# Designs tried in a protein design chat: VHH binders against Decaprenyl-diphosphate synthase subunit 2 (dlp1). Part 22

Target 1, 294 residues: Decaprenyl-diphosphate synthase subunit 2 (dlp1), of Schizosaccharomyces pombe (o13851)
Amino acid sequence: MSFPFASLLKRPSAISSLLSLKKPGSWSSILLKAVGVLSRDSRWHSDLLKMLTEEMDSLNGQINTWTDNNPLLDEITKPYRKSSTRFFHPLLVLLMSRASVNGDPPSQQLFQRYKQLARVTELIHAANIIHINIGEEQSNEQIKLATLVGDYLLGKASVDLAHLENNAITEIMASVIANLVEGHFGSRQNGSVGLSNERTILLQSAFMPAKACLCASILNNSSQYINDACFNYGKFLGLSLQLAHKPVSPDAQVLQKNNDILKTYVENAKSSLSVFPDIEAKQALMEIANSVSK
Below, E stands for the ipSAE of ESMFold2; O stands for the ipSAE of OpenDDE; V2 stands for 0.75 times the mean of E and O plus 0.25 times the DockQ between their complexes.

## First folded at step 19 (VHH; framework vhh_7b18_3)

Design p1 (from m2 with S30K; at its last look DockQ between E and O 0.50; V2 from the best seeds 0.00; counts 0 for: pae E 6.6 > 2)
Fold by OpenDDE, look of step 19:
Structure p1 (fold): chain B 294 residues (1-294), chain A 120 residues (1-120)
Amino acid sequence: as target 1 above (294 residues)
Amino acid sequence: QVQLVETGGGLVQPGGSLRLSCAASGFTFKWYAMGWARQVPGKGLEWVSYIYFGGDTEYQDSVKGRFTISRDNAKSTVYLQMNSLKPEDTAVYYCARYPYESPGEKMDVWGQGTQVTVSS
């Protein structure tokens, strides 16, 4: 069965689909709120929404083509479809792309590169979610299909990445794939593989957004100073998210400690934004960081 | 300007100890992983020890149990306590910043280095 995935990427996106993601208290609502900080009349607002909508339509279309014919694929893809972090990374990419621009507005060609990078990040994220949600309770067939679907998405991401024709970005984003896998193994072996807890968390939750933000900055030929800021924002944001999603400890001391750490991470993320001009994109990024601590 | 300045190197007998210090400036020190690398003449640069921004540490197998890396964020300084030194530890030691917080990844900033010589 030739899955015409290429044709799905060309489907026009409906903004209405993004509105359906708006659930109070959900991460999706936070993302929409961040987008809402942008002026409706701005090119960035329109382009961002369009990109997100297109991405949603593309991925949903792909998934639907699989799930319509196979109930197992519906189950396999469910963790991603229900994930609160859907399209989070693409949003970061676009916001960072805007925030890190020096000088004239980006050309249409450059903007297409932003979108391409955004797609790459989401494909990798989708693949990762599918792979890490494979359980021992699943059938061999389910495991196989999940593996294949994830691998397929990584393959697509790799192709899109190659089309960016930027070796630095290719290397960085390829390393993200490796990082996610390494992080997954580290969590299973309770440190037996010699990974520190900090490293494990970085691998699982921080490097993806960090490196995504970095790549956005690289596309703009930003200075090292700006690149570092982008990376650090993503890093601390990722760490914040990871910590915020942890189950609440019944131990008051542990809870307090975690809250303090979370506060530190959020503040670090916000502080990293100090290098950017006071524009709507920066405000949106600030809003995202603030939303994690609430 | 981002800068790293190493101190504490010198000549020591086998079994001796040295403590290296690296003073950092020009960036938010507490956000970055720091480490030490060393280079023997005619050989490539090898990482020795790594400390994450959160304080976790990693060591090359050859120095495990003998070297200890630490950091003082208030002073923007990273340290390397080297005990039970061996002739094989003779090298120029470099302090380095690791922006991506991976010991095997490329350092982006390093100092001028400090010579450590272990000889009888």
Scores: ipSAE 0.764, ipTM 0.895, lowest interface PAE 0.7, mean pLDDT 85
Fold by ESMFold2, look of step 19:
Structure p1 (fold): chain B 294 residues (1-294), chain A 120 residues (1-120)
Amino acid sequence: as target 1 above (294 residues)
Amino acid sequence: QVQLVETGGGLVQPGGSLRLSCAASGFTFKWYAMGWARQVPGKGLEWVSYIYFGGDTEYQDSVKGRFTISRDNAKSTVYLQMNSLKPEDTAVYYCARYPYESPGEKMDVWGQGTQVTVSS
């Protein structure tokens, strides 16, 4: 409460980092606006953004070195660079890590573990986006490069998972990769028994934020009660983001149904936060969910 | 403690109907997918139907069109309306909850079961 977003603006380097985010309407931008009511969490989110930007630049530099500055890298990374959720999952993980603990500032060591988990989510996201956008419109060289770049990012995510030294977190985050693959195949074979519309959306859009939020609470050694709430916040937030991103239907019945479902997902996300005390991190999570329904 | 309690089983003649109910407690019901499975005499467990938290449903082919799964989140209850019952529907029916990390793969909480007998 004593460190508003205006205080963040007094730090030009942090402001420059925030303003360098692509697309002001991205979900990362919405999250950062919500965090602006949290003076202490704003600093840690700024540090995370700086670290992620530097790491992605470093990884890109390494790939350029290995490929003799292959000009196709811009095309390969474009789907990720244009993603509306770029950096959103890392920022959400850090915020949920703060919300699922008793409100005390984390130790420096615990904060480093939050950042490692956050990195894992972005590396998996980036790899998935690059891989699923491999298609017939690309040359054989582009396909090979996109495959290798995505694999490299997954390798880096695996290193970060190993450094967390937590078998449950490793299993859960690895299962996100499996979820994304199953969802990809399910979207191509719609109508098969066992793959409902809700299951497909869960696999493609909801399990990443759900399991990321769950792992944040596991990292804090939270109770099963807290773990369940964190998972469900991420699940319903992911579902709501997917619906909000869909084109508006011209059919009035479909439009009303989708709006009602969106409202339900947002309210379910918000109700899951009732397990947390009324601290700044909770209020930011509420604001993020409210922002989905506009 | 998480609990699922089935009711509504009984003896019915072929062509008849039954409605099974499953009362849930000890967890936030509206967040979970729920389902029914059955233990057919001389066979193993088989799934019957699922209902997802958003209301989408799935059915085993052998019951599709005859059985209807539904849920009432306000009452924390899932139902199975069973119409046009056949002798092969004779089984112990179990209500089950899906874990939040594996909603379609395996069920993590089971009820005690309720007997359904279809016999002339």
Scores: ipSAE 0.112, ipTM 0.566, lowest interface PAE 6.6, mean pLDDT 80
ESMFold2 (binder alone), look of step 19: mean pLDDT 84; pTM 0.853

Design p2 (from m2 with T28R E101Q; at its last look DockQ between E and O 0.59; V2 from the best seeds 0.00; counts 0 for: pae E 4.2 > 2)
Fold by OpenDDE, look of step 19:
Structure p2 (fold): chain B 294 residues (1-294), chain A 120 residues (1-120)
Amino acid sequence: as target 1 above (294 residues)
Amino acid sequence: QVQLVETGGGLVQPGGSLRLSCAASGFRFSWYAMGWARQVPGKGLEWVSYIYFGGDTEYQDSVKGRFTISRDNAKSTVYLQMNSLKPEDTAVYYCARYPYQSPGEKMDVWGQGTQVTVSS
């Protein structure tokens, strides 16, 4: 079932149709609800997902031009296109941007910065998915193409990041790229020199949402207290998601331990939200966290 | 105010044991990975051990099998049990918090340190 997110983003009226497909409690349902929250206020990025989709399509089109419509492009991008995490990070950025606003409504310029940050996160994510799905079973041509496409997306992300004209954000988001690579290498080391499980998860899955949320808060010139909360929400959400998707261990003790850890992560994510006012954006973030434990 | 206070250091003979404690205050302890670092006079700070949110631990090779890091979130305290101490373990030991980076990358808060001296 093609995640209808792409089609839903094309028609504003399609949000209502997406709501009709709601299996209550599903990840997709929760995300749709979150999208709905952002769409209710025309000021808060009602067109963000559309923009992102258009951007990604544009990039894909460009790459297709360069590759002369190489059918391998569809294959190498399929893992991203079918990913349940597609546009997830942008959504977090937007929700956090709303949740962390203190004082006056954001200016139009600031909204553009939110969108730009959202694009950066999605480009990095797309690149990462493409790169990590490269396997030994693939042809040299596929490997090369995937490498180049991913690199191109990272390049685009870097340019967009630079346009934010915020060195702190640039440093933080650039470090995400490094983290993802490190995490990828760490997962291959099964020996005594390998990364701990939690470290690996941090690098592969948690630092991206954590740092994305942090950057959203930074754009709002939030206090350190708020920044920490945003970072921790993303961090523990990422940790939770990764753990929840882990294959179930046949060992009962291991299973129990993992469940306890998952509970801890989810609770920490939720507790991080305590710093925000009780608005729809906060509620959406809370529901996202809760959905992981179910 | 964010604060870390180390205790438990002292003079011990080779082969002896010490238990360091670090009491944290002013922040949500459970949100942070915690660790121990040590510094020998005239040398740089080196990491010793980390403990993550779910309880995973990491150790420097030189202390593996001898040191054990643990945490009590209810008490906002991190511990370092040091067994089979060697003269080479002589250093000031610092408790550290890692908020934005993985342990070993960057610490943002550390205590005043506690002196550990291993000597015959």
Scores: ipSAE 0.701, ipTM 0.859, lowest interface PAE 0.7, mean pLDDT 87
Fold by ESMFold2, look of step 19:
Structure p2 (fold): chain B 294 residues (1-294), chain A 120 residues (1-120)
Amino acid sequence: as target 1 above (294 residues)
Amino acid sequence: QVQLVETGGGLVQPGGSLRLSCAASGFRFSWYAMGWARQVPGKGLEWVSYIYFGGDTEYQDSVKGRFTISRDNAKSTVYLQMNSLKPEDTAVYYCARYPYQSPGEKMDVWGQGTQVTVSS
């Protein structure tokens, strides 16, 4: 009862987004495989990707208008536009929303809320990428502009959070911003993100997918038991992806330790899915986790 | 039911060693940072060490280099190897779980405790 992934992504805006997403890297491969599995169930992912592409294009157009097409904007936004992690969190929200749904298909109103949450995650991600790429090599004008663009994106995320009308979700997603900031300062001071620095990895890489997955289940009015499982899937997936993207160590003992830890993270992510029935969204989430260890 | 059960306490002479074990049940052990705290007579409760789910460790300065925390996720067990024990290490030692959302911060589940006494 499934259909091929390619038929769902024939729209020009979705294709342009996927071409950018296809840049080399395990993230893009994971996303393409997950989208392919999910398309056999519905067209939700194509609608989400189209909406996100149109929204980001609209925001970019607005900023260009306000700044009289300032050429520095291209340099400031390039780290996000070239990021291999674009749309990862939105797709994860969609998958988790589908996997944690309670019985009946979600209403149109609930699906609208999934899209708003997905947009929040991408706006925060874009703002973070723009902000963390500010360096002393840039002019004062570039620094000010990058700061303001990132702040604008966070402001938009705040509007979407308000429209979800859920205090818990607002607090959780706002705390992602704090996590990213704390992790950034920890990274500058410690200088290492490896095993000895798990708190920094949690803050910079794991809490965002964890809290995105948690909020997806909260939108479904899931039990605390389900909410905990969703959080931990996202947490251990985020930890595993960060560890898998590290350069392979030439030291055999360090390599073995990192491989053992990676297996632990992946198994924790997979075992968290045991709370869900065997449906296509669960299988997609399993494939994402398995792909990290390959 | 969520349970933490400590074992391995006892009487030991100064300079001696003990190994504490904490068996965990009723929750997804590998999701959590775990730790040890101690109730020192006359001084109140203080943290001793904790270990993240991926194996990173932290220690109170007074025990660093003498104590080693470790975990075995397959057995749902946390260990505390205590070497070069001093009379000031005398305390009731509690195994503790940290919330998976805030590892290394406020502890949310405690064991019953095991007495460690260091005296001649």
Scores: ipSAE 0.335, ipTM 0.709, lowest interface PAE 4.2, mean pLDDT 81
ESMFold2 (binder alone), look of step 19: mean pLDDT 86; pTM 0.867

Design p3 (from m2 with E101K; at its last look DockQ between E and O 0.02; V2 from the best seeds 0.00; counts 0 for: pae O 11.8 > 2, placed apart)
Fold by ESMFold2, look of step 19:
Structure p3 (fold): chain B 294 residues (1-294), chain A 120 residues (1-120)
Amino acid sequence: as target 1 above (294 residues)
Amino acid sequence: QVQLVETGGGLVQPGGSLRLSCAASGFTFSWYAMGWARQVPGKGLEWVSYIYFGGDTEYQDSVKGRFTISRDNAKSTVYLQMNSLKPEDTAVYYCARYPYKSPGEKMDVWGQGTQVTVSS
């Protein structure tokens, strides 16, 4: 991994150097800014660093375990291993879980549930990347194996969801899988014309961070108002990240339109955070949103 | 508290134009996809057009090329420019909001409606 999230969390002094070397607006840059904000509070830093490090190590180990480190499996998992989106959703779950806590610090048991939800999000993400990258260039053996590995990852996610013992979270996270599938094939049947670009982005890129953030607040037994805010932050962050990932258009009208849309998405993400107190998790989420448009 | 108020309806001759406006209040307008539906006399409620967060639009086949939906997030207003109106466009037109969690689902907030009558 070129940019292991866990190792950066342990070395706050190296973070500023890496930030000066990364392009603005990349997901790696966004993660580095989030890590830098977390290092400003030793208590907050220590708790989150340990939690994020343990979860990333656990997720990495689990993924390597089900692939048995087979060289053929390395080929089919490469799109996920090289993805700049690796571990982004776990970060959102952990930050949003922290931001939406009212009152006392979370119990150790609640903290373990945050980590378990984060694992679910990464398992679903990895399965989706492996499945959508199946193509005819691969041999039939590779295609069958990629299908089975993705199914295995979804099976592991299902077990983790069952262990959370929360019907609402199970239903919401299962619906993410349906959203990803619908987005992949395009829901042209929902109208007389094929899906709009924004609807496709919602299904493929926005609902997963939205529903991950929502489930984090559900674990905290948050009010409907807080739940809605968490969902909207994740939704508009996901919309903004997908738009920022697009190549810059040479057409000035398209460039201006995309900049206006991106500004709207970022503003909506930031405005949803107004319901939270001024703690480091909120500031990290604000910095993530701010950095997308740069 | 959440409210949508339509204006701009009226009587117009076939081939004419009308512009409907919908002023929204009581919610963060830019969070929502918005749309128009119409109640055709004796035929029920049908969707007309939708506009998403960043401006992507959808239209019912019968109005494509004649109607244009737009939004102004700064004014919390959605518009429907209706050109080349036909008698079959006669209806009560409703402004509506998509649920922000499920923009492909049934709209959840409706205005009171504005009558559009296309007649010689």
Scores: ipSAE 0.232, ipTM 0.662, lowest interface PAE 5.3, mean pLDDT 78
Fold by OpenDDE, look of step 19:
Structure p3 (fold): chain B 294 residues (1-294), chain A 120 residues (1-120)
Amino acid sequence: as target 1 above (294 residues)
Amino acid sequence: QVQLVETGGGLVQPGGSLRLSCAASGFTFSWYAMGWARQVPGKGLEWVSYIYFGGDTEYQDSVKGRFTISRDNAKSTVYLQMNSLKPEDTAVYYCARYPYKSPGEKMDVWGQGTQVTVSS
């Protein structure tokens, strides 16, 4: 019984059940709130939600084909499947695609490009989650398989990028892959040659959403001004999310400092949205930013 | 209330210089692209220069090398330094906010304009 995900998206409660949203403030919760804002009034939003649903179903279907009757693959993919960040980046892409469009409605071709870009971001994210969750406690076979699965997903992402026939987007998204890897290595190096904490955070948490949002804007042939705004929203959102998910420091001073920084990031993200018209897509993006500060 | 107020226009001889100022209020100035447009009587509005929130600048080809746009975010003010003025630069100059796309797009806010006349 193919649960019509489209009908579920119309019911926030149904989506909540799908995302096993246990904790307020989780990525999943943020995602649901954003989706809830989109569900109310516009054909355009309906289309975006449909795209998101299709991508979710497609990717889930693919993963299921791998995990069916393969316990090892099930274990390897479990960190992604249970991740609260699942499909977050595609949502950002779709929202930015809508927010940054000015003028005529997008053609069907352009619509497909949005979908492709969304897929690419999720594939990269999935690959990254699979790769970074491999620990020393795992068997060599598990490590190898995780590596292969992640690489496979990156390969698929690369093919989809090529199909976009946009060299700029290809370069940008390819760099995201590199950034994630670099960030991962940087976090492991505690020595004098290691990346700064700030750089590490950018690489691991900020560049992906930033560049994803940027690419969404690029698809719309937006001005540099709009591109920069999109990038900055994603960047500050990523920084905010990373900071918000950090363990609470027992030190009151550190806690206060972090809260101040978080507020700054959130405000910067929101300010970046000032370039967009007051439409549901912008409202959804605003809600996402606001949700991080709560 | 969002407002833009232009100053600095006037009469100048060919080859002369003027500096236009635009004071902005009622919005977060530092997050918007600002620019100047001009209108010759009987002609349409044409863009002259843009400065984005990041500080990048753009110029119409006819004013490149002669005009310089700048901004002071602390003062919420955008400037247009006009050098080597030509009779063809005679127009009403408008300060404008440009939230969308590339230069030439529709402004969402503009001032009352300031007259610039270049004549011998």
Scores: ipSAE 0.000, ipTM 0.251, lowest interface PAE 11.8, mean pLDDT 81
ESMFold2 (binder alone), look of step 19: mean pLDDT 85; pTM 0.862

Design p4 (from m2 with S30K G54S S102N; at its last look DockQ between E and O 0.01; V2 from the best seeds 0.00; counts 0 for: pae E 20.1 > 2, placed apart)
Fold by OpenDDE, look of step 19:
Structure p4 (fold): chain B 294 residues (1-294), chain A 120 residues (1-120)
Amino acid sequence: as target 1 above (294 residues)
Amino acid sequence: QVQLVETGGGLVQPGGSLRLSCAASGFTFKWYAMGWARQVPGKGLEWVSYIYFSGDTEYQDSVKGRFTISRDNAKSTVYLQMNSLKPEDTAVYYCARYPYENPGEKMDVWGQGTQVTVSS
């Protein structure tokens, strides 16, 4: 029973019990631990739970308003609902926000901005998952509905982004939307249009977490040095995740090469975290990176 | 502080060659895509060549076959070998870091530029 990560977050006391049920070192376990780190701070805990709950309710509510429990809607949203990366980006945003704080604790207003950014990332991610899972095997009605739902989510993300009143963040996160689309097209053309494999992977998998982490740092008015670190962590984490989920090659040489590359990416991600103080948020980010190589 | 310093520009005759160098400091060079852009007076900035952190390269169509971008991570330096130069290559050339590793996207850091003039 893949308990949706979001449902578990509604009950903080249940987090510890859930951790005991998950295989140690599993992706889910690592994410739960990360959530636990944030939960130890009352403000972060409250904000995280509220954010995730609101996001889930919002998404569900919106979907329900359109379909009145239409089975077609269930099918088009299933890839997102079952995604292992659901609420992953928001978690990164929150962890990075915590890790990159310098000086006084964030104001309540700033916490609201963190939550808003987190929502934006999840909306974009949800939209992307819905859009990329559209296939030729689907009916025209399904295609249309998926397109509309995804577009709606992007629209909502755009509005939320605008409310942050930060042009830099708006530009960066807006570009993520474009990157994801470009990456999708690049993968279909099998390199015929001249997109390198690396570029495609960056576009599809790395820029989202990279830019999300960057934006979290920007909200904290961090130095360029810190901003770069945040970006690089997300970048190499995204690259690592993509590579780790790639089908295993039957060619031993290719497999070895990929493993070496994966190790490099993971180490780069970890190295990027060296700029942060040794706090629980940093440790959580470190564990997330380490979990990809296992 | 993040810094890029270009060198190697100058005056050359059509058909000649130049090699530009860009020394980078203040960041982990090997993790970033680097590139060259150029600007003609009165015109916008255009990308010329791009090299990923992996070493893959891209070129603008107008310079393909003539220009070669390379990097030395140990020296934190990116190079642009320009062969078969044409008058239309006359511009200020800028070395740039591309944080988003996508040609055409925003450069976050660039140097002072180096003048390349191709004239008879």
Scores: ipSAE 0.660, ipTM 0.849, lowest interface PAE 0.8, mean pLDDT 85
Fold by ESMFold2, look of step 19:
Structure p4 (fold): chain B 294 residues (1-294), chain A 120 residues (1-120)
Amino acid sequence: as target 1 above (294 residues)
Amino acid sequence: QVQLVETGGGLVQPGGSLRLSCAASGFTFKWYAMGWARQVPGKGLEWVSYIYFSGDTEYQDSVKGRFTISRDNAKSTVYLQMNSLKPEDTAVYYCARYPYENPGEKMDVWGQGTQVTVSS
């Protein structure tokens, strides 16, 4: 069952208790440690998660009003509501913003822009999950509603991108939407590769975290060297997560090949972090990457 | 703590103008739809205007063209510019936060209200 990140993260004092109960190095423990880093630094994560939760609830309420409380909306939004990756990209943005800072805490204005970027990533993510789960098993009315709901979320993301007033970030995040669409068409093609088309995996799973991390560093006015490191971390993390979520192959040679590739992706993500000083945000990003290979 | 504080009410002659302000605190203002409602003597509580986080607006038919709702996210403030005021606009005006989970039901947080009186 999916881990309810949003609900758990609203209770910062409970985080310490949960960490004492969980085995060190587990995925949930690593994510809770990342939240702990954010909590020590003036409760940035609580503001972000509250804003995201309130917005998603408001958008859901508006859609229910528009559709006269159509009961199909619960089924349409279910893939996102049950997703284990809810709010993951926003947390990456916030952690990367911390790791790539030049030693000063961000201004209030810059912090608001981090939160806005994080919101864009979650809106695009939610829309993608709703859209990619449209299938032949659904009624025409379900398909229509799922399409419209996802389009509405993308429209809201586009407004937020415009308000960031940064052409580079707008182009990069808009290209994520294009990547996801292109990857969807590529996933319908057969290939000779035993695992899957690596190009399709890159489009569907890696560019979004890569470009989210890159845009976080662009907001910090980081050097190209730092920007490249942030992009590479997100790319290899996304590749590793996609591979780790694949069904286990019964073929021992394929299983070993996948495990070797997974370990390579994780090590590449970790190596990208070498550009950062040894601070808690870097350690949290390292632990996130390590947890994928377990 | 979530708080809404209205200011700007008063006595004005028919045809006059007033600008109401609502200062918000204790929540992430920019992600909430906000609105104004009024308690009209003898008619009870009725909605006046809404402004969504996108900046889109809605107005009760009786105030359309005369009232303008706006927001300033940097100041966490909602405004209601009221022009061409009529005696029937006399009411206590409340600022309210729109419940994002049930936007068609009720606004969930209200201010204490500000009196607007339009009379000769």
Scores: ipSAE 0.000, ipTM 0.096, lowest interface PAE 20.1, mean pLDDT 76
ESMFold2 (binder alone), look of step 19: mean pLDDT 84; pTM 0.852

